# Designs tried in a protein design chat: VHH binders against q9y6x5. Part 115

Target 1, 379 residues: q9y6x5
Amino acid sequence: LPPKLLLVSFDGFRADYLKNYEFPHLQNFIKEGVLVEHVKNVFITKTFPNHYSIVTGLYEESHGIVANSMYDAVTKKHFSDSNDKDPFWWNEAVPIWVTNQLQENRSSAAAMWPGTDVPIHDTISSYFMNYNSSVSFEERLNNITMWLNNSNPPVTFATLYWEEPDASGHKYGPEDKENMSRVLKKIDDLIGDLVQRLKMLGLWENLNVIITSDHGMTQCSQDRLINLDSCIDHSYYTLIDLSPVAAILPKINRTEVYNKLKNCSPHMNVYLKEDIPNRFYYQHNDRIQPIILVADEGWTIVLNESSQKLGDHGYDNSLPSMHPFLAAHGPAFHKGYKHSTINIVDIYPMMCHILGLKPHPNNGTFGHTKCLLVDQWCI
Key: E = the ipSAE of ESMFold2; O = the ipSAE of OpenDDE; V2 = 0.75 times the mean of E and O plus 0.25 times the DockQ between their complexes.

## First folded at step 3 (VHH)

Design u31 (framework vhh_7zox_3)
Fold by ESMFold2-Fast, scan of step 3:
Structure u31 (fold): chain B 379 residues (1-379), chain A 120 residues (1-120)
Amino acid sequence: as target 1 above (379 residues)
Amino acid sequence: DVQLVESGGGLVQPGGSLRLSCVASGFTFSSYAMGWVRQAPGKGLEWVSDISSGGSTGYADSVKGRFAISRDNAKNTLYLQMNRLKPEDTAVYYCAKDYWGETRSLFDYAGQGTQVTVSS
């Protein structure tokens, strides 16, 4: 009777993969559901920032997870893209699982979604797994389905995160058709396993399922490196984040650091914080550093070294290569409907509507997702 | 409950100026990004400008240097100052809540907008 939602993310699933490879299981899912062909993500186009934007409906400057590596100038705390579980980093927003548990006295369940193993506003997901990349998709799926079927109070919101195709996208690059074909076929098989498991357990007909991603992937090369050490001595600054968006904390006069960087490479833009383009919505947070470097698509910023990455993301969010997709199926969604584009921040108010939750103030627009939903008028 | 009421459009000669206003109600105006989008006769929607809750502004290349977006949070009002108007600026202009970039849907606009006609 209470509406249920499972939110699934395949990290780094570029939208145009759907047009260039065959996905029989995903296409069967879409045939009886909805597809949004492009999701315009938030800047920077990185894993932690965009996963938190999906579940809060906020730009990075508003939710506070502004990068995978961060420094807060006010508190002098450092955040690593490893296992830092300090709630300080996550407390600038209220993610949907917290709202779900507090507004309706329902349970939430999580298999590896960023932030779900952290108490946020003194609330942690009712059921969760501590982040461990070595845990199989099968084990994550077994836990999620067990929790969806056997919890009191009932699990009404569940999340499932998988690191592919991002890990292989980085290792091989998105243009390696042989390796990417193998990885994407495996992802499609996992989608088939997910659907079959939900059907076997009697969950499929009454569960809303969203399959999405946080960003895309672009091809990188050893021929497209920006050596930061050729621009400026490391004694002049502290590096908070490196590539493709470098976060620079000056140890000397900010203007001197800026002047050393601003004409160093034709393949990166150098911004004082107040000059970061307004369209990025990446300015109004203490965790955004005084100088930001933004590499051009496919260029990697390095410190007098080679890069092992053949693919990367984090680039300008206007780039189609950075865009994921969204597919959904369930009682809340139309069948066989295709929509061109939404903003990634629009997912949060849509999910709140499906679950009957009052959304916290957010940057998403519910109207952008109305045409996906059976209980809404679309004209 | 959300209402957006646009005004300030009209007929103007090329090179002229207009100031559009949008009065918002039904939500906490100061907490949301706001924008302007336009639809020229027989064409699709085109993003014009946006402004964040913090005051950061963005502009389409076609209007950059000619248009200025601003907001008055005390009056729940969004403005678009339009200078050096061209015939190609002729469109219905819509005020948009939570607008970001070029991807806004028509369903999100309140009312029918305000008509701007640039003609000799």
Scores: ipSAE 0.000, ipTM 0.114, lowest interface PAE 20.7, mean pLDDT 88

Design u32 (framework vhh_7zox_3)
Fold by ESMFold2-Fast, scan of step 3:
Structure u32 (fold): chain B 379 residues (1-379), chain A 120 residues (1-120)
Amino acid sequence: as target 1 above (379 residues)
Amino acid sequence: DVQLVESGGGLVQPGGSLRLSCVASGFTVSSNYMGWVRQAPGKGLEWVSDIYSGGSTGYADSVKGRFAISRDNAKNTLYLQMNRLKPEDTAVYYCARGYFGESWTPLDYAGQGTQVTVSS
């Protein structure tokens, strides 16, 4: 029988939350499965880029979803969370659900995972829900479990996305223990519901389940603002993305714009595209703008205004506050094993191995995840 | 093709009320993150209020308790009810389609704005 995999993302689930809050249901899941304590995500540490990296195994410069807000100078197209349905943006890579459907007679199912409601290389997830944040976790779970049990060809790869704790992390900040405790308890209850539903349907013992996230969250403050208007006049550039990574498209000479920005704030690094640090793997794509500004952790770039955001992400991917975790359970995984760190791009080749798929060329290293798997020798 | 058209601004005395409207075309307001930002004379953009696709709302401290954001799905329209207006509320108000709640700046999908003047 073909192996089955359910990939679950709780957006913005910072790894350190596991140490500072109680998760009885998640801890039971981990005790009988595996835990990777930190997942080093890709830069920029944003939702769309990292969700696509999980399912392609590629850095953002390679898969083409380089930010939550993008601009293509040739076609004059804009990308955002509310304008993300043009296949143009997604066609620079092949996500795992497309590979799953094309290599053998298999189906994929998706509840809200970014990109799954878009035809990519003329292939859309066999079963999917159009993105709508008002749809409950229970309804998403009900659809996924129905599709896992009632599909021909069989659903072998399924995804489930939930917007919390990211929305609350932005609103309250990760240091607000009272509000975050309530939010995280609710998420733990949803994990309990997931496990119980899979057990009642007879899926639990034969289904591989990965619970992960795309990024973490850091505390912001009105005392940590970078006013871009104090550096440069709006007439000099077009703003493609603002904070904490600003994407600047110059309307005048690039060097002149760079010179106005480069010494504006001690809490922001200003890069010409070719000078972006190699460790970010954020240079080799036309959607990356000519000048990129990177705020220091907890600093917010603004246009002569206040910011009400108490939490944010998008910062340097070396920061532990930006890291999510990965937990997994199922026949492919060891029981009670703890691993320190993997790269987020390593998830894709691991998932391909579990599903018996030939991976497309990718930036992940299968060796990094071998220790999690029962069918691999790892010392 | 996406368009946002604001209306409902005008001159009002301190303590008065106005309701701003933002009619959307080319997309569904109820399925998108939406917000109101304003620009006072000689100042930059200030986030005023937002509404997530799921219906949760946020407000700047300066307007909290006085302003209310809402939407009408049948009319594909976003509203900002402004009560107990102050001279400090004088600004051009823009309806904006945001980026996953992570950006408050208007893009190509912001309207042209509607002027609100609070003066005796």
Scores: ipSAE 0.000, ipTM 0.169, lowest interface PAE 16.1, mean pLDDT 88

Design u33 (framework vhh_7zox_3; at its last look DockQ between E and O 0.06; V2 from the best seeds 0.00; counts 0 for: pae E 4.7 > 2, grease 25.7 > 24.2, placed apart)
Fold by ESMFold2-Fast, scan of step 3:
Structure u33 (fold): chain B 379 residues (1-379), chain A 120 residues (1-120)
Amino acid sequence: as target 1 above (379 residues)
Amino acid sequence: DVQLVESGGGLVQPGGSLRLSCVASGFTFSDYDMGWVRQAPGKGLEWVSDISTAGDTGYADSVKGRFAISRDNAKNTLYLQMNRLKPEDTAVYYCARKYWGEIYTRFDYAGQGTQVTVSS
């Protein structure tokens, strides 16, 4: 039977939560599997961009999902979560479920992973759920396990997305130990439910399971605000994205807008598109705006108002607070192995190897994940 | 100083209609995606609908074809037209401002809510 893989994401699961809180179910999962302590995500450290990088192995400038809010200068289209089903936004890359369906006579299944309810290159996940935040983790899990067990052609790649701890991280901030401990305990219980369900259905021993996340979370404060309206009048530009990375589309000369912004706050960097640091790999795409503002960690860009969010992400991807983790269990993975760091783009070629798929050209390095795999040499 | 004030709730019979309004103040209303979320007795929060700054709309499957969201930027007002109401629509309805650059109905401000009761 072909190898099978279930990829699970808990949105906004900061890597060091594993060290600061108790996770008995996740610890049992890791004991007989592998743990990568830090995953260095792509810039900007936002949900849609990083989820698409996990399944394509590409930097945001290459796969085209460059933010959660986007504007394409060539076509004049706007992207938001209410129009995320337009294939135009997703067609600059080929995600792994499409490769899985097209290279082999195999099926894919999806419970809410970003992009899976969109036909990408005329191919939609064989089984999927339209995005709906009201659907419980249990219902998502029941559908995924049914599809993994009872499909013909077989489901070999499945994805499962859950919105926490990101929503609570924004609301309470990662330093609120009382609220975050409650949220994280609930997530650990969901992981316990996942493992129990797979065991009861006879799937556990032959299924590869990856549990990961797209980014972390950092503490914000009303003492750390950058008021954009004090820098520049809104009549001079169209705002495409705000915080912590502001995407500015000038309505007047670009240099004039840049000059109004460049010295406004010591807590943000202002870049003309061509001056964005090479290490971000965030320059070569029409959806990246002519001027980008990047706030320092924990600083929030606002429009003449306070911010009630106590946590945020989107910051510099070199920051440990922005990093998620990766844990995995199954026949492809070693048991009881801990690894320090991989890049989020490395997950895609590793998953292709596990599934026996030929990866599309990508920015990942298979060598970075070799030590996790039983069929590879760790030199 | 961000304020969202809902109105238009009440008691209605099954098959009836209600129009909810939400008046926003303390921020530039036209710059934000807005939405409606609801909480039925003994249940968690459920996303109902949202509307972007460009006027694009989204709806939960449970209300699609029955509810219509709209906005009037000149009046800083968000609306939810609710048609063919069912007992299952009974909930407190909250007007909410969406997090900038966040996905999937992430909201940073909500009003105090308005009660909708669908009963004979």
Scores: ipSAE 0.444, ipTM 0.752, lowest interface PAE 3.1, mean pLDDT 92
Fold by ESMFold2, look of step 5:
Formats: structure tokens, C-alpha cells, sequence
Structure u33 (fold): chain B 379 residues (1-379), chain A 120 residues (1-120)
């Protein structure tokens, strides 16, 4: 009887892939549900920050996952791929699965969504998989559907994460039509498998499903490199993150470091923390370093070396190349409706509404998504 | 010109040990997170272990407690100590450099690999 929601992310799924490639299964999903053509994500347009923004409704400065690589000066802690399980990093917000499973007669399940294998506020997803990129989509889907169908208390909120097309987007670049066509066809087949599995298990008609992503992908090139070592001696700073947004912790006077960097490249903006544009909502957290360097679209900041990257993300969130899409199907959603854009932080209050949860304070606007929902009138 | 050269593989009995080495050149080794991936015959690549510039380590569940990753920045060398080896550990082992600021097992360079065979 309680409403159920499955939130699915295909990492790095650029919004205009829908226009430029064929997706028969995803297009059928959209035809029977809703589409948001562009989701404006949060800056920095990276994986951990944006996945956490989806499930908290907060900008990065508010939820504390400000990048994929971070440093906290007070505790001297470093956050990285190999040290991402410390609740310290995640505890500045309450993600929706925590709120959900604290309700009477509810639990949450997760197949590798960032943060779901961490005990955030001493609460870990009721059912979860430890992150392991070698686990197939089929196994992730099997676990999620088993938990949705067999758990007591019932699983009412579930997440499913897949690494493509992000991994292939980095490898080939979004402009490689041959390789990206093959990759995206495989992803569409996985969406077909997901829908078919939900139908076979009797879940399809009563489960709300959101398919979305965290960011897009832009083309890179060896001709678009910014050599940081040519502008500043390595000894003057600690590098916290490199590209396309470098995070610089000065070892000498901050103004001296800034002055050495400000004219380094016409294809890079250099910001003192207090001068970061307000539209980024990326200033009011101690994990944001005193100086950031923001490369122009398709430019790569390097340490006096060549780059093997053919695609990347993390750029200015106003760039259409950084925007994912959102599609949804289920009893809460209209059929055949298209919407032009929402902000990624708007997804959280919409999900709370669908699940009957009181949202924590957040940056999303429920009104932006109400036209997607059958129980709302948007005029 | 990034180069990663693995060594130390070979034939070993079940329950035995091997120590793999990877000598790096063409980049500032101490600035990069590093890792090991492996490929069993006819299988895809599997992440084994990684180590950050700060010394934080991670391990796949299949090797946790048996393998130990380490690095010597003065020698530009990455190591993998492999203990209590099982036939299932048979694979080509690749030394790999991680993308800066990427999450999960994303690598931008790998070596040519060293063969580890666990058989009686």
C-alpha cells in the first residue's frame, strides 16, 4: 500500500545523447511516462557531488561533498576513491534513504548509489551492496528487485547505479559516434531488461521509476591543455584536485599564488574563494579551497604532461554538455509529458512528495516538478 | 612519456606468496593514486587494490586480508604482496595510474602486465 520508488542513475549520460542516438527502449519508457529534456546540475559537475545533490536536494556547499577529491583543513582528512567511506564526509546532510527507512514500516535498498554503503548519521541503507565495479548490471538489478519484492518491512525506496556511459565517455569522448553508438545501444538494452524484469515480477504497474544521471560529457583534446607547472612552482601549493576544476591550497601567501596563476591561460578562470560566482552556490564550506581554477569547456589542466582523456566533465554547470536528462514512469507520473528543464536539486522534494516524506530543508523547488505528477495541477 | 613496468609474477603453489613490483617513469609518481587490476583468462578486467598519495588503501573483497599494496616514492615503485594464493588468483596483473579526481576504479594508464599462475 505505500508508494514505492526506484531511482536509477546511468553515470555521465549527456542530455543530447537522446537526440543524437537511438534508444528504442528508453523512448518507449518516456512515451509511457515523462521526460525532462535537460536537468541543470550542481557545480562542480562531478559524480559524488551530483549524486548526493539528487538525494539531499542541497547544493554542494550545503551537503559537504564538494568534489570527488577533498581536503578538510581542520581534521587533516583527505577524501578520495580509496577513502570515501568515512561518515565524516557525508554527515553534513540527510539523504532520502535515511529519512525513508526511519519511517514506520519502511526500509530502503541500494545497488551502489554513492553513499549508500556508508553509515550516514549512524544509519546505512537497510539493504545494500558494497561498491564493486565488477558487479554486472544484471546482478545489481536482481538484488534490487529481490529486495523490492521480498522484504519486511517493505522496501519503499531503492537506488541503482551504473558506471556507463561515463566510463566510455572518458575513454572515447562524446564525439566518437561509432564507439558511443555501441555503448549507448548497450545501455538502452539494459533499460529494456530493467523494464522487462519489473513486468515479469509484477512490480511495473505500482512502482515509480526515475531514470536520470549526474552530469554529461564534453570532448577533450591534446590541443587543449593547460600546463599548470608552466605557471607556478609545485612547491608553492598543495594540489587537492586537478581538472577541470583545480583546487589549490597555498603553501605561501595566497595572493602570491593567485598572482602567479591569474594569467596562466586565457582558457582558465582563476577564483579566490570569495570571488567564486554566486550562481555556482560554491563558496560556503570549509572543504572548498582558497583558490580554484576553472577550465573552459574541453580544456584539461595538466601537470606538465600529455593527457589520455578524450572526454571529461566537471565544468561550469551552465554548459548544456554538462546536463543530464530525467525520465520517469509510474503511478505518480503523467503519461507522454515532456518538460524542458528542472534543477537537479528539485528531484529531492519531488521524490519526498511521491513517498509521502517530509523533506529536510533543501534548495529544491517542488513547483518546478509538479507538472510531472498526476496529483498536481501546474496552472 | 608514461611507463609502467610490472615484474615479480610467476608460477606458485596454492597457499604460496608472490610480491609484484611496478616501476613508474615519465610522471611525478608521488602525485598520483595507483592501483592493481587483473585479468583472468577469458575474463574482463577486475580491480584488485589501490593506494592514494596519502597512503590510504583499498582492496577488492576477493583479496582482502591476503594482499597488501604499498608504494616507495623514492624508487617510483608500486608493490603488491600476495599471500595465501588461490587458483582463482591466476591472472595477468597490471599496474595502473588513477585519473586525478575521479571516483571508483578509473585508470588512465596501465602497464603490459605480469603473469601470476597458481597451480600445483
Amino acid sequence: as target 1 above (379 residues)
Amino acid sequence: DVQLVESGGGLVQPGGSLRLSCVASGFTFSDYDMGWVRQAPGKGLEWVSDISTAGDTGYADSVKGRFAISRDNAKNTLYLQMNRLKPEDTAVYYCARKYWGEIYTRFDYAGQGTQVTVSS
Scores: ipSAE 0.243, ipTM 0.671, lowest interface PAE 4.7, mean pLDDT 91
Fold by OpenDDE, second read of step 4:
Structure u33 (fold): chain B 379 residues (1-379), chain A 120 residues (1-120)
Amino acid sequence: as target 1 above (379 residues)
Amino acid sequence: DVQLVESGGGLVQPGGSLRLSCVASGFTFSDYDMGWVRQAPGKGLEWVSDISTAGDTGYADSVKGRFAISRDNAKNTLYLQMNRLKPEDTAVYYCARKYWGEIYTRFDYAGQGTQVTVSS
């Protein structure tokens, strides 16, 4: 039988939650599998970009999903979470479910993973759910497991996405121990439900399961705001993306806009596109705007608004608060092994290996995950 | 089905007042943050105000000190008291259920809207 892989994402699950809260079900999952304690995600540390990096192995500048909100100056198109269905935005890369789908006697399934309800390179997942935040985890899980168990051709790759603890992190802030304990308990229970269902269906021993996340969460405050209106008139630019990484499209001379913003706040770095630090791998794409603003950790960029967010993400991807974790279980993985860190783009070549797929050119390093796999040498 | 029904809009003179109401159904109202957004002619949607389940309120700078948001969970109703209205407040006002998105505060459900016109 061909190998099967289920990729699960709990949005905004910061890595150190594992150290600060109790996760009985997840810990059991880890005990019987592997754990990567920290996953260095891609810049910017946002949902759509990082989820697409997981399934393509590419930096954002390469796969073309460079933010949750984008603008293309040539076509005049806009991208957002409410407008993400145009293949134009996704076609700069080939996600793993498309690669898998094009193989003989294989199909892919998806429960609300970003991009899975869009025909990419004229290929859409054989089974998918349109994104709807009101659909329960149970319903998503039921569909995914049904497809994994009963489909023909068989589903060999599946994705499952859940919006927590991200939403709650934004609402309460990651430092709210009382509320976050409640939220994270629910997440652990969902993991318990997942494991139980797989066992009940006889899938647990043969299915490879990866549980991961796209980013962490940092504490924000009303005392840490950067108001752009104090520095530049809004008529001089168009805001494509706001916080904590603002994408600025000048309506006047770029240099003038830059000069007005460069000293706006000591807690914000301002970059011309060509001066964006190389370590971000966030330069070589036309969808990246001429000027970007990067707020320091915990600072929020605002426009004549009072923000009620107590947590946010999107900051420098070197910050520990932005890092998620990765846990995995199944025949491809060791039992009881812990690893310190990998890059998020390393997940793609690993998944391709597990599934026996030839990977597209990518930025991942297969060598970084060899120690997780039973069929590889760990040097 | 989730439903939000706005009322209370109308024509007022500058400096006048209106009180908007929104009745929610199809979900547990008390479990959700709620808010108001508006759309002026030729403009996009603009956030006006929101209120948390705990009663914490937020306001756009353009309405701060003039508008007051409140909720009655027993009646599944959201309110917006608008005082000292200005011509620039002219818009369709929408009641919306708040979703804590990662980009900005967004809403997953909204009503049909109620027209507010401020004119001399």
Scores: ipSAE 0.040, ipTM 0.523, lowest interface PAE 2.1, mean pLDDT 94
ESMFold2 (binder alone), look of step 5: mean pLDDT 85; pTM 0.866
OpenDDE, look of step 5: ipSAE 0.040; ipTM 0.560

Design u34 (framework vhh_7zox_3)
Fold by ESMFold2-Fast, scan of step 3:
Structure u34 (fold): chain B 379 residues (1-379), chain A 121 residues (1-121)
Amino acid sequence: as target 1 above (379 residues)
Amino acid sequence: DVQLVESGGGLVQPGGSLRLSCVASGFTFSNYWMGWVRQAPGKGLEWVSDINSGGYTGYADSVKGRFAISRDNAKNTLYLQMNRLKPEDTAVYYCAKSEYVRDTSYPFDYAGQGTQVTVSS
């Protein structure tokens, strides 16, 4: 049978939730599969950027989805709706479903993974659902499994996206054990439903399944606010993105704006674009603004207002609180193997290997994921 | 052009009930967290309740067990069923929309005009 892969994302699933809460269904999945305890995501640690990095193997400066709110200085276009379907924003990279459809006579299927309802390089996922957050996990799963069983050409790559625990992480914060335990138990039950459905339909034995996430979550507080209005008047700049990474487009001299911001708060780093640390790989794209502000973990940048946000992400990608995990099961994967860490960009070349696809040039290193795979030697 | 129009407020006796409605337009209602916040005379804004696109709900401790939030995505309408009302529930109630679709439900970026609720004998 041709190799098949289902990639599942639970948005905002912080890696250490696995150690602080019980996941009986996920633990059963891992017992017969593999676990990567930490996945080091790309900067900025936001939903759209990291979901696109998973499926392209590229840093944000290379794939062009550099934030959830963007401005392109060359074309003068704005991206501020997370459902923006303009292919312009997505065309700087080739995601795996496009490669899957173009290299072989294969189909792809998608339940709401970011970018899958957009034609990218004139290619849209063969089967897809338009983004609608009111659609249940059950309905997304029903569509994906139907397409995996009933497609010509065959569906060999499928994706499934779910908005939790991110939404609840923002609302309650990751330290709210009562609310987070309820949310995470529900997610574990959904994983149980997923496995049961695949077994009942005869898909389980021959399907590779990856369960992962795009980022983690850290606790925020009304005691940890950075009021940008205390440092600079709105007449000096256009705000492209706010928190925890602010994207500043100066209306006056860039140096003057920088000087007003650089000593604004001890809990925020202020960078001219060319001075952004090389380790972020967040510099070489027209959608990255001339001045970037990076708040310290747990600090929220505001405009003379309070914040209701008790949890957030977007922070420095070296922070363990920003890291998701990766679990996988299937014929390509070892059974009962634990691995400490990979980079989120490493997922793409691993998935290409499993599917027999030639990857587009990417920032991932296949060697980092070799120990997970039965057909590879581990060093 | 985001618009939120609240209705259903009024004068009720302690122990009474009211149902607030909010009709939304100018955005894809089904994709956003929606909520209710209130402002009592001489006090700041207090979060009351919210609901995500799929019906997952939250409540302030002061209203938990007495209030029920719900939504009708086909009608772009948010509701708040208020039971066993107390004088302390007297406030202007505002319908609110979250800033973000997938990434976060906070902060609320838009509020309606408000509807007055007065609980008094």
Scores: ipSAE 0.000, ipTM 0.277, lowest interface PAE 12.5, mean pLDDT 89

Design u35 (framework vhh_7zox_3)
Fold by ESMFold2-Fast, scan of step 3:
Structure u35 (fold): chain B 379 residues (1-379), chain A 120 residues (1-120)
Amino acid sequence: as target 1 above (379 residues)
Amino acid sequence: DVQLVESGGGLVQPGGSLRLSCVASGFTFRSYGMGWVRQAPGKGLEWVSDISWGGSTGYADSVKGRFAISRDNAKNTLYLQMNRLKPEDTAVYYCAKDYGEYLYTDFDIAGQGTQVTVSS
């Protein structure tokens, strides 16, 4: 039987939550599997960009999903929500479910993973659910397990996405231990339910399962605001994205806008596109605006208003608070192995290896994940 | 829409036991997590216990080892077995549909609740 892989994402699951809260179900999963304590995500540390990097192995400048809100200056198209199904935004890369369907003529299944309800290079996931945040975790799991057991050609790659703990992280902030403990106990219960369902259906022993996330969360405050209106008038620019990375499209000379913003706040870096730090790999795409503002950790960029967010993400990807984790279990993975760090782009070539697929050119390094795998020689 | 009817509360002495019941209607009971939250006089809502659609249970530290949550999907009924009750457990207990969408603390409390009084 061909190898099978289920990729599960809990949005906004900061890596150090594992050290500050108890996860009995996740701990039991890891005991017979592997744990990567930190996954270094891509910049910007936002949901759509990082979910697409996981399944393509590419930096954002290469796969084209450069933010949750985007503007393409060449075509004059706008992207601003999860219901935007225009393939234009997703066509700069080939995600693993498309590769799975085209190389091996196998099926893919998806419950809500970003991009899976969009035809990409004229190929849509064989089985999918149109994105709807109101659909329960149980319904998503029921569909995925039905498709894993009842499909021809067989479903060999399946994805499952859940919006928590990100939504609660934004509302309460990661330092609210009382509220976050309840949310995270609920996530652990969902992991327990997932494992139990797979066992009852006879899938558990032969299925590779990866549990990961796209980013972390950092504490914000009404005392840490950057008021953009104090530095520049709205008539000088069009705002494409605001916080914590602002994307500025000048209506006048770019240098004039840059000079008005350059010394706006000691808690914000202002970059001309060509001066964006090389380590971000966030420069070579038409959807990256001529001026980018990057707030320091925990600072929120606003337009003469307060912010109700007590937690946020999108910050510098070198920050540990922005890092998720990766846990995995299944026939491809060692049992009881713990690894310190991988890059989020490394997940794609590892998944291709598990499924026997030839990866498209990507920014990941297979060597970084080889020690997780039973069929690999580790130094 | 969602209708929840709590019962089983009453006056009990410290160290005693009570079993709360909640009959649910208006939604597919088996497909949702359910929970119990309580409100003591003059205080806010406190999460007590929950049970997922798959049967995984969680408990507040204050009740762990004393309370047991369970469900009967055939009867659309949620239970809370409360043992070794303390005066601090005195509250109105609400059955809640755990929508599970955004906030673990945003329970859909559709019923009137059931009063539990622990007093000598």
Scores: ipSAE 0.000, ipTM 0.288, lowest interface PAE 13.4, mean pLDDT 89

